# Ledger of designs, part 25: VH-VL binders against q9v1v9

Target 1, 196 residues: q9v1v9
Amino acid sequence: MSFVVIITGIPGVGKSTITRLALQRTKAKFKLINFGDLMFEEAVKAGLVNHRDEMRKLPLEIQRDLQMKVAKKISEMARQQPILLDTHATIKTPHGYLLGLPYEVIKTLNPNFIVIIEATPSEILGRRLRDLKRDRDVETEEQIQRHQDLNRAAAIAYAMHSNALIKIIENHEDKGLEEAVNELVEILDLAVKEYA
Short names: E, the ipSAE of ESMFold2; O, the ipSAE of OpenDDE; V2, 0.75 times the mean of E and O plus 0.25 times the DockQ between their complexes.

## First folded at step 9 (VH-VL; framework fv_amivantamab_arm2)

Design KO1 (at its last look DockQ between E and O 0.67; V2 from the best seeds 0.00; counts 0 for: pae E 7.0 > 2)
Fold by ESMFold2, look of step 9:
Structure KO1 (fold): chain C 196 residues (1-196), chain A 119 residues (1-119), chain B 107 residues (1-107)
Amino acid sequence: as target 1 above (196 residues)
Amino acid sequence: QVQLVQSGAEVKKPGASVKVSCETSGYTFTSYSISWVRQAPGHGLEWMGWITAYSGNTNYAQKLQGRVTMTTDTSTSTAYMELRSLRSDDTAVYYCARDSSSYYGMDVWGQGTLVTVSS
Amino acid sequence: DIQMTQSPSSVSASVGDRVTITCRASQGISSWLAWFQHKPGKAPKLLIYAASSLQSGVPSRFSGSGSGTDFTLTISSLQPEDFATYYCQQADSFPWTFGQGTRLEIK
């Protein structure tokens, strides 16, 4: 038996803080895995890259091979310990959005939950602008909401290939952080029954 | 239809070099690596090394370091393996195989090239 | 280098027999193991990748199992075309290495 929770959210939703606090409070001993970090580790082991920025230069078939290797590794780990998997549901490219997890990857992971951390576009934009970076391609609130909508659609596609439940957790500026953390802890605590 | 076609048999004297070609078709050459594997008469399979077609990065078996060079020509979708300072125990059938980061394995192989080192 | 040890080195069997071949790695390789079939005068053929995944076009009588250090290839009902030499190969870390091979012969 396995318990795998995918957690995702676009930059600026507060995912890292919510994840850290939830892991401190949950009854279950989750292993936190970043999919991209493990991809990079495997690519380095295979002699394909030396630096993380080379990952985007890898040919599609090599990326697919690495994704499957990582997915199988996570699946094997999940037999021993519940997994909280941090990844992108979609990836923005200059030509559109790419689904972050192909069919074979989702089938192998077989998640129990796909948790999407969201916030309003204005909250997300505000958090991004506080980074004080100047760039030419600042996303609008409409583009931000479109990205969140695409992540919801991607989660539906992933759920079609698994038994995952989709949970949207809103990180409200008011007292929303504590509520978001508690909602995530509630999901994570379900893993106790699977590994008791 | 994925196909790897190797150059023909070679007969060499000790101390010479040999260069075997592996022409690929039916897939995007720069999306994969090519492994080279040999089998001496009466022996098992021995992995020699690989080359990534998209970058030219190589990794060679330690036994062959300093004697082997693997290259690619992306304009012809062809991989090459050159073995220098040949010895009689280099007599073998040499295979190329399409390879990746190893989840899917070496899934398509060339027909093999017999290299005979004698005298 | 990771050493791969196959057992047995050869086996004689009849059509219809169930045959098992084992492969042991000198250290843990998780599931990064492939099985190949090799007949004289022909290129090796990939049968199984990632320890247990059947390559497309390979008959379902072939199966693989194991993880860590101990792996098994099973042929559930031997057919005439299955007489060959079988190799395991690890792809956990460079250099890739093959087992010494197991010859499956006609009895």
Scores: ipSAE 0.070, ipTM 0.686, lowest interface PAE 7.0, mean pLDDT 88
Fold by OpenDDE, look of step 9:
Structure KO1 (fold): chain C 196 residues (1-196), chain A 119 residues (1-119), chain B 107 residues (1-107)
Amino acid sequence: as target 1 above (196 residues)
Amino acid sequence: QVQLVQSGAEVKKPGASVKVSCETSGYTFTSYSISWVRQAPGHGLEWMGWITAYSGNTNYAQKLQGRVTMTTDTSTSTAYMELRSLRSDDTAVYYCARDSSSYYGMDVWGQGTLVTVSS
Amino acid sequence: DIQMTQSPSSVSASVGDRVTITCRASQGISSWLAWFQHKPGKAPKLLIYAASSLQSGVPSRFSGSGSGTDFTLTISSLQPEDFATYYCQQADSFPWTFGQGTRLEIK
């Protein structure tokens, strides 16, 4: 039986660090997949793009095609090993927010868990300022909170179609990184029974 | 309605070049790619290559590398396929098709263009 | 390149018959497989995409199944307009490749 965990969080929330550390500690042999990276790889193979920046410029029809291809590929991989899927719950566009996972895609992925990493807007801003090398759009605390709220809403929508459990992990400076990692490990370890 | 209309039949001598046009309508031209497929008499369908209308990226069949050039004109929503150094075995009906890549595929085709290569 | 092999190369059938055409890929292509109908003097017509999805406007008597390397096109009840040549095509990786075709003739 397949075991798929989706992990998401806005930039600067500390998702990458938590993911890395949790994978080192979990008893299950998870394959980490970044949805966007895999899409880019497939797009390049198909001759659709030459550079990552072109991905955003692809027509919606082409993006959907790539998403479905990646989703099916992930689903097939999940039959053999547990998958930790890093993806965006929502995508901010000039015209509004788009769900990162369309209905057909989430059904294909059929995740067991949707994990959201969160922090306070002030903490996120602090982290973003410390990471000056990253090209990030300047966002206000209000915008950051709005994005996190929409991610929660998206997770609920995804869970409705997949029956996934939703887990919110808080990555606060006072709570510490260790606790957040432990919470994720607890979820990942549940995969051990599925592939035994 | 989505339509692809190709240019008329061509008769060429060996060594010459042919350029087939494919005028599209009924959809956003830059939202799809264009694939070209040919069929020689008594043979099956052969994929020649494709071009992305939004970026102009091309992917040609290896067999045709160096002899084929695919282009698009976004202002007229028209795709072109040029085949050079023609030989007798290039005699075929050539098709253009709207292509969305792996999942949806080539869903709408032109009517075909007969290209005859004879001395 | 991925090689696609169809079977049979030709089949004779009568109106009302159930017809099955198979396609085998030289390597795993997941569900990235399309079926086309081609009649003389006409453009090829897409019937099935993604191995089992029916193209809009195509009669329900057509169906596709399979995954990995083995795929099947089925016509549940053959109609007069169905006599044609059928091709499978893999859409897993470039270059796109077609099967050699299956000619469906009147018995």
Scores: ipSAE 0.045, ipTM 0.695, lowest interface PAE 2.5, mean pLDDT 92
ESMFold2 (binder alone), look of step 9: mean pLDDT 93; pTM 0.946

Design M1 (at its last look DockQ between E and O 0.90; V2 from the best seeds 0.72)
Fold by OpenDDE, look of step 9:
Structure M1 (fold): chain C 196 residues (1-196), chain A 119 residues (1-119), chain B 107 residues (1-107)
Amino acid sequence: as target 1 above (196 residues)
Amino acid sequence: QVQLVQSGAEVKKPGASVKVSCETSGYTFTSYLISWVRQAPGHGLEWMGWITAYSGNTNYAQKLQGRVTMTTDTSTSTAYMELRSLRSDDTAVYYCARDRLYYYGFDVWGQGTLVTVSS
Amino acid sequence: DIQMTQSPSSVSASVGDRVTITCRASQGISSWLAWFQHKPGKAPKLLIYAASSLQSGVPSRFSGSGSGTDFTLTISSLQPEDFATYYCQQADSFPWTFGQGTRLEIK
C-alpha cells in the first residue's frame, strides 16, 4: 500500500506555507519530500555536482537518470508511510517549458493525488515583490498565468498515466490561507485509511 | 552511430605510466559520463572509475586512488585515463565505456586497449 | 562495496537449450542491474539494463528478471553465437561492481 500526494505551484503562490500548516494539522504522518532537493542529495552523493547551481547545468540525460533513481527511492518509502512530494509540474527553459515528471517517473511514483496551488497573477506578483530575500526573475502577470495554465495541463497529463485525482486549491487573499490549508488537510487525511 | 575508439596497445616497465585515450563520436560528448573498466588475464571485469564529460568530476575506485587520473577534452570529444606507478598486476585490457549511470548502464564500449607491464 | 555473486561459474549447454544464470547482490539494489556478454577479443556488450529491460538490438531470447538481491538472466533457446562469458553489474551505488562472471561453453 502506498499513498503519494504530489503538490505543485509556481513560486510566490504560497505553497510552502500551505504545506507546512497542513502537515501540522493532518492526522496522517506524511513525509515531506522535495524532489529537487532529493535529486541534489543524490547527485552530491554520487559526485556528479558540488553545488546546487550545477544541477541546472546537468545534461538532460543525467537529470532523467537521477529522476528515476529518486522516483524509485520515493516509491519504496511510500510503502511504509504516506508521501507528500513537492515538485515542479513544469520547468521553464530558454527554449520552452519542460514537463517536470517524465512518463516513467510518473509511473514509478504512481501518485494518488496531484494538488495544484494557484492564485491570481496579481496576487502572486504582489507576494513576490514583498519577498525581498529571493532573487527571482521579474515576470509579468501574463507570464505568471501562462505558467499556471501549463501546470494544469501537465497535471492532466500526469493523471492520465497514474489515474491520480487532480485538486486545485486557490490561495487568494480574500479567501484566506485557512481555507486553503483545510482543503489540503482534507486530502492528506485520506491517507489514514491506506496505512491503517 | 555511437562509437568509442581507443588508442593502441602499450608495453610498459614497472614504475612507468600509461595514458590511454578514448575518442568518442556519434553523440553529444558532454551529455554522458565515461567509465573505465579493466580485465586482467584470467580475471573478471573491474570498474576503475568515471568522469563527467560536462564538468570533469571524477569518481575513482578506492584501490586505484592516487595512481589514476581521468581527463576529458571536450574539443575533441576524447577521454583519457592515466595510470601511474605501474606494476605487473596492472597488466590488463582496459576499456572505456559510455556510462549512463543507474538506469541505462554501460551501453557502448571501446574496443579495448591491452596494457602489458613487464620487466 | 556491494558484492555481486554469480552462479554458476561455468555452464555447459547445447544449442537450443534453455540457460539460466543467477546473480546475487550482498544488499538490496532495487532494479539497478545490468547484464553483459563478453567474448574474447571483443568489447563487452550490454544485454539487459534495469534488471529486465532488453537493450536495443539484442535478441528477444535474452531476458532478465529479479529485484532486490536476486536476479536472473535467461536465454530461452541457446544459439551458437551465445557461447561467451556473462557478467552482472550493479548500478545502484558506487563503486560499480561486477559479478565474477559465468562462462557458457559448448557441451
Scores: ipSAE 0.732, ipTM 0.881, lowest interface PAE 0.7, mean pLDDT 94
Fold by ESMFold2, look of step 9:
Structure M1 (fold): chain C 196 residues (1-196), chain A 119 residues (1-119), chain B 107 residues (1-107)
Amino acid sequence: as target 1 above (196 residues)
Amino acid sequence: QVQLVQSGAEVKKPGASVKVSCETSGYTFTSYLISWVRQAPGHGLEWMGWITAYSGNTNYAQKLQGRVTMTTDTSTSTAYMELRSLRSDDTAVYYCARDRLYYYGFDVWGQGTLVTVSS
Amino acid sequence: DIQMTQSPSSVSASVGDRVTITCRASQGISSWLAWFQHKPGKAPKLLIYAASSLQSGVPSRFSGSGSGTDFTLTISSLQPEDFATYYCQQADSFPWTFGQGTRLEIK
């Protein structure tokens, strides 16, 4: 069988720390994949780009084809090992938000879980302002909450096409990092039965 | 109504060059690649390379490196393939095709251009 | 380069027959395989993409199967217009490569 967990969260929710700690603790031997990184690797291999910043210049039809290639590769890897897939659920445009993954791509990935890491808007804003990457635009707390709401909506759309379970993991100060990590470990440990 | 229309047949002597055109219509030219494929008499199909219509990036078959140049003109939605230093074994029908990469393949082809190389 | 080997090199068959052509890749190519029909004096025509997906406008008597290294094109009931040369092509890795072709002739 296969076991694929999609993990998403807007910048500043603490996703990378939670992911790293959960992977250290889980009983299952997950492979962590960033969807965008694998997209870039395939594009470089094909000779379509040389640098990451060229990826956004690719025509939509080429990006969709690369997404299918990457999705099929991930599904094949998942036959041998459980996959934790890090991806962006939504893409901001001048006229609104787009879902980050087309229907055919989600169908091919066929995730078992879509995990959304969230935090309060004030915590997210605070973490972003401390970030050494100074080229980010600052969103207001209201914009941050709207972005998290849209990520939830995207996860629902993806679950409709895959039967994935949606799990929201809160990284709030009152719950602490340890609780969030344990919640993710509980999901990841479910993979043990799939590869017995 | 997607269509690829190629230039006419050519007769060349060894050592000359040939430039075949492929005019596209019925789709957004810059959204896809153009591949070139040839078939020598009595032989199978041989991929020559592709060009990205949106950027002009190319990927050539190794045996043709240094002899082939592919270009595009986005204002006329036309792709070109130039093969230099022609040899008698370059005699073939040359096809252009819309290349949709891994999943969809070569879904529309030009009618072919016969290039004959003889003394 | 990924070598594509077709079998048989030629097939002699009658209208109404079921015909099977095979294609083997020198390494795993997942499902990234296409089948083309080619008649003299005409451009090649895409029949099957992604190993098993039927191209728009292609008759349903054509079907494809396989994954990994071994692939099959099947024509369920041969028609007069089906006599042609058939090529497989891998689309897993550049350079794109074709099988040597299978010539389907009237018995």
Scores: ipSAE 0.590, ipTM 0.822, lowest interface PAE 2.0, mean pLDDT 89
ESMFold2 (binder alone), look of step 9: mean pLDDT 91; pTM 0.918

Design M2 (at its last look DockQ between E and O 0.91; V2 from the best seeds 0.76)
Fold by OpenDDE, look of step 9:
Structure M2 (fold): chain C 196 residues (1-196), chain A 119 residues (1-119), chain B 107 residues (1-107)
Amino acid sequence: as target 1 above (196 residues)
Amino acid sequence: QVQLVQSGAEVKKPGASVKVSCETSGYTFTDYLISWVRQAPGHGLEWMGWITAYSGNTNYAQKLQGRVTMTTDTSTSTAYMELRSLRSDDTAVYYCARDRLYYYGMDVWGQGTLVTVSS
Amino acid sequence: DIQMTQSPSSVSASVGDRVTITCRASQGISSWLAWFQHKPGKAPKLLIYAASSLQSGVPSRFSGSGSGTDFTLTISSLQPEDFATYYCQQADSFPWTFGQGTRLEIK
C-alpha cells in the first residue's frame, strides 16, 4: 500500500525546518519530494526551460501535463516507500489564486494526509523580515492571513477527492518548534504500519 | 473548433528547401506545442520534432538535425517547418499537430502537406 | 530510442467483430502511450491517450489498456467507419516514436 503525506505552508511559516527535523526523527523511511522541483527537472529534460524562473511562464496546459507526469511518477514511487510531498496548496497569480493540485493530479497522488503548517501573520512577517533572501514581495498581515485561509479551503477540496485526513500544525514562537515537529512525526510514523 | 490548416503540396528538386506552414485557430496558440510528423509512401509515421509556441524552444529528431528548422509566428498563430537539402527519401506527407507532451499528447492534426522530391 | 512494435501488421474483420491490436515497447513507458486512427487523405485522429483515456468525441467502442511495455487497443464492435490504419505512439521520452501501424481491412 502507498502512503503519501502532502505538506504545505506559506513562505516563512517554518515548514522546511519542521520537515527536516521530523524526517530525522520519524521511524519510517520517507522520501521527501518537492513537487515544484520535480516539475522543473522534467521540464529541463524536455527542453522546455533552462532556468527555474521560466517555469512560471509555461502555459497552464503545459503545466498541467507536467503535473500529471510528476504525479504519476510520485504515485509509482509511493508503491515502494512512503512519500512526503512538499507542494503549494494554492498559487497566487496576478488574476487570483490557483489551486496547486488539479482534480486529476490529486486523484493520482491520492494522499493519506494533508498537513498544513500555520502561524500567526505577525510571526510569519517577522520571520520573513529576518530572512530577506527568500522573500521577493512584501505582503501585509492581511494578505498573509488570506493566503493561509485559502490553503485551508484548498486542503478541504483536496480531501474531498482523496479522503485524506487534514492536519493543521501550528508553529508559534511561544508553542515552540519541538511541539510542531512532534505532531508531524506522529503522522509520519503511521506509515510504518503500511509498509510492514 | 480547433483547426490546423497546412499549406499546399510542394514539388522540389534534390538539394532544394521546402517550407510548410501550419495555420492554427480555435485555441490560444501560445498555450501548446506544435509537433511535426511525416509519412513516407509505404511507411509509418515519423516524428520530426516540436516547437513551443510561447518561447520558441525546439526539439528535433536526431536524424534531421542540421536540416530542419521549426519556427512560429504568434501574430498569425502560424507554425512553419523548413527542411533543407532535400532528398528523394524526404518525399512524404508532412503533418503538423497540436501537442501537449506526455499525458494529453498530439490531440489535433493538420490535413497534411505532400512534399515530392524528384529529379 | 524506444522501439514500438505493433501486432498484427494487418487484420481482416467484419462489421460487428471484436478487434484487438497490441503494441509493445522496447522498454517501460509507464502509461505514456497514445493510439491514433489514420485514414488515407485524412488527418490522423487521436483515439486514446495515457494508455486508457478516451479522447473526447471518440466512440466508447474504442478502449485502451496496458502499462509498462504491453498495450492493447480494443474495438468492441467494429463499425464500417473503423476500417483504417492504427498507430501506437509512446510519449514517455524523446524522440516520440510510433509503431509500424496496423491496417484494419474489411473481410
Scores: ipSAE 0.778, ipTM 0.898, lowest interface PAE 0.7, mean pLDDT 95
Fold by ESMFold2, look of step 9:
Structure M2 (fold): chain C 196 residues (1-196), chain A 119 residues (1-119), chain B 107 residues (1-107)
Amino acid sequence: as target 1 above (196 residues)
Amino acid sequence: QVQLVQSGAEVKKPGASVKVSCETSGYTFTDYLISWVRQAPGHGLEWMGWITAYSGNTNYAQKLQGRVTMTTDTSTSTAYMELRSLRSDDTAVYYCARDRLYYYGMDVWGQGTLVTVSS
Amino acid sequence: DIQMTQSPSSVSASVGDRVTITCRASQGISSWLAWFQHKPGKAPKLLIYAASSLQSGVPSRFSGSGSGTDFTLTISSLQPEDFATYYCQQADSFPWTFGQGTRLEIK
């Protein structure tokens, strides 16, 4: 009666392309939701912000509250159709990594799968450098590797509170884009039997 | 311990303004909102609006827009609510509350400030 | 605005009684409902947030339930300090709105 797939990956793994192609090919009618977009929508409705760039200025306690509102909204949507939820498993800060989904949030979402899109650190760095969009946050390959390792650890924590299965899908030169898309489609197609 | 301490009672004439203060302690002032709620004699609670303590962003109840101004002073961890062009039906006890928004709500309240508007 | 209607408006009860107070929203508000206790001359006190979550420091005899439009506050065994007015408040959308209150009085 609900089917929620969390999809995550650090910038440069090709998540957007994989997601778009998989949604075109899956048998199931997924609703694609970006967690941050819903966070922004709720913040605007409350009058907390007018522009997206103000979201990072919100106090952490208010951000946590918005996360709960959004999680409940997604949970309600999931009763009617399967949800593909695009979000960050962890968020880099100057003082360490913050879990993207606190305990109460992940319990409310109750995902069936946590899909992590990965690539090698050198592939990610190469893709980021080829992106002409300006980026002031420069990560080394070692920092990229650490971030992906923490995302895997975060996924384990999330699965402990939800029984979600964890799937790592690699998008790199020897696997190719088509194989990554096919792996995601296999997961998404599982939703068909849940919604008859 | 979290405390919100409000300024004392006020008596005002119609057409005047009142500014109620709400001094906070025991928590990081800039991490939360401050909501203002009032209760007229014989009536229930009415939400007036909130201000985010860090940025000064506000959201006012439509009924009061144009008459209310909420501000903060982060150096003293104090929130203020000013209500202008007072009418007799503005007579109420005015509360400030620490507000965590949708899920966690208004979890700590001030003691209240009676504002009486009479000619 | 979302209208919140409480029932009953007043209830008379004895120490030890089980009391229920209901709150109905004019539209679906999911679980975005809080319950407050208010005694004359004192600040309102948050009891329940998110329909059913007990605020820290609130006795376990208080509980909340419901989702959508219909919500209930239950006090399983009244204590002398529980005689007060109780308000529900929706936190689904601004403006925040409150029920009219339920006065719980000594029988």
Scores: ipSAE 0.648, ipTM 0.851, lowest interface PAE 1.3, mean pLDDT 89
ESMFold2 (binder alone), look of step 9: mean pLDDT 91; pTM 0.926

Design M3 (at its last look DockQ between E and O 0.90; V2 from the best seeds 0.78)
Fold by ESMFold2, look of step 9:
Structure M3 (fold): chain C 196 residues (1-196), chain A 119 residues (1-119), chain B 107 residues (1-107)
Amino acid sequence: as target 1 above (196 residues)
Amino acid sequence: QVQLVQSGAEVKKPGASVKVSCETSGYTFTSYLISWVRQAPGHGLEWMGWITAYSGNTKYAQKLQGRVTMTTDTSTSTAYMELRSLRSDDTAVYYCARDRLYYYGMDVWGQGTLVTVSS
Amino acid sequence: DIQMTQSPSSVSASVGDRVTITCRASQGISSWLAWFQHKPGKAPKLLIYAASSLQSGVPSRFSGSGSGTDFTLTISSLQPEDFATYYCQQADSFPWTFGQGTRLEIK
């Protein structure tokens, strides 16, 4: 059987740090995969793009097809080792939010867990303000709260089409980091039974 | 209904060029690729290349690199394939197809255009 | 480039027969395989995509199976309109490549 854990969180929640530390501590040998990186790799191989910033300009129908290709590759890798899949639950566009993983993709991935890393809107905004990447999509605290709410809703939709359990891990200021890491390690360690 | 309608048959001499048109309807032209495939008499199907309708980016089969040019006109939702320096072994039926890439494939094809190259 | 080999090259069959055509890839292509039906003077017609998914409007007597390198197209009960040449095509990587074709003829 495969073991796939989806990990997601909006920018500023500390997902990268939690992920790195949890992978160092877990008993299981997970492969960390970024969904967007594989999407880019496939698009480059096909000759559709040369640079990462062109990915947003691909027609949605082409992006959907690439998602299917990538989902299949991940499911095949998952037969050999547990997968920690880093991806966005939703994608902000000028006209609203798009689900990051449509039905056919989720069904192919069939995750065991969908882990959402969250923090308070104030904490997230504070971390973002230290980042020099100010783009046209700057969010207020209220918009941050709505985005996290939409990601929870997206996770429910993904769970309807898989066997996934949804786990919210809160990453509060530095003193909460160790607890967040331990919570993720507990989930990752469940993979040991699947590959014994 | 999605439709791809190609230009009519052509007879050419070696060394000439040919340009085949593929007029599309019934879908958003800029959302997909157009692939070109040919079939010589007594042979199977051979992929020639594709063009992205949204940007004009192309990928050609290596055998044809340097002799083929694919273009689009988004105002008329039409794709074109030009093959230059024609040889007798370029005699074939040339097809255009809407290409949905890896998963869904080439799901709708044009009726084909016979190109005959004879001296 | 990925070479696709079909077997048999031709088959003679009667209406009502079960017909099986195989396709072998020179390397693993996962499930990225399509089957096409082609009649002289007509456009090729997509039957099966992703190895086993039936294209809309295609009768359910057509089915596809396989993964990796070995794939099968099956017609469960042959009809008069099914006499044609059948091609497999890999869609794993460019360039797209086709099998040599299998001619299905009336016995």
Scores: ipSAE 0.704, ipTM 0.879, lowest interface PAE 1.1, mean pLDDT 90
Fold by OpenDDE, look of step 9:
Structure M3 (fold): chain C 196 residues (1-196), chain A 119 residues (1-119), chain B 107 residues (1-107)
Amino acid sequence: as target 1 above (196 residues)
Amino acid sequence: QVQLVQSGAEVKKPGASVKVSCETSGYTFTSYLISWVRQAPGHGLEWMGWITAYSGNTKYAQKLQGRVTMTTDTSTSTAYMELRSLRSDDTAVYYCARDRLYYYGMDVWGQGTLVTVSS
Amino acid sequence: DIQMTQSPSSVSASVGDRVTITCRASQGISSWLAWFQHKPGKAPKLLIYAASSLQSGVPSRFSGSGSGTDFTLTISSLQPEDFATYYCQQADSFPWTFGQGTRLEIK
């Protein structure tokens, strides 16, 4: 039986750190997959793009086809080992927000859990300012909150089609990183029973 | 209505080049790939390669590498396939097709262009 | 390259018959398989994509099944307009490759 956990969060929320630490502690042997990275890999193999920045310029029709290719590949991998899938719940475009996972894609992935990492807009903004390595567009606290709200809505939509459980993990400065990691580990450890 | 209309039949001598056009309509040209497929008399279908209409990236069949060039004109929504150094075994009906890669595939085809290579 | 082998190469059938065509891939191609109908002097027509998805506008008497290496095209009740050559095509890996074709003729 397959066990797939989707993990998502807006940039600066601390998702990467939580994911890394949780994978080190969990008893299950998860394979971490970044959906976007895998799409890029497939696109390069196909000769569709030469650089990562070109992925955003792909037509939606082509992106959807690649998503299906990747989703099927992930589904097949999940038959052999548990998968932790890092992906965007929503994607901000100049014309609005797009769901990161179309209906056919989420159906193919059929996740057991959708995990959302969240923090306060102020905390996220602070973290982004401290991370000088990434050239990120400056967003207001209101925009940050809007994006998090839409991610929650997206998760609900995905769960409707997959029957996945939704878990919101708060990564606050007060609560501490350790608690957030422990919450994720608790979810990941459930995979042990599925592959035993 | 999605349509792909190809140029007319060609007769060429060995060693010459041929350029077939494929004019598209009824859809956003830059949202798809164009694949080219040929069929020699008495044989099956053979994929020649494709081109991305949005960026002009190409992938050619290895057998045709160096002899084939695919191009697009976004202003006219037209794809072109040029085959050089023609030989008798290049005699075939050549098709263009709208392609969405893995899942959706080549969903609409042109009517075909007969290219005859003879001395 | 992935080789696609169709069976049979030709089949004679009557109107109303159930017809089955098989396609085998030399390696696993998941569900990335398409079926085409081709009539002389006309453009090939996509019938089935992703192994089992019916293309829009194609009659429901056509169906596709299979995954991995073995695939099947089925015509539940043959109609006069269905006599043609049929091709499978793998869309898993480049280069795209076709089966050798199955000619469906009138008995």
Scores: ipSAE 0.779, ipTM 0.897, lowest interface PAE 0.7, mean pLDDT 95
ESMFold2 (binder alone), look of step 9: mean pLDDT 91; pTM 0.921

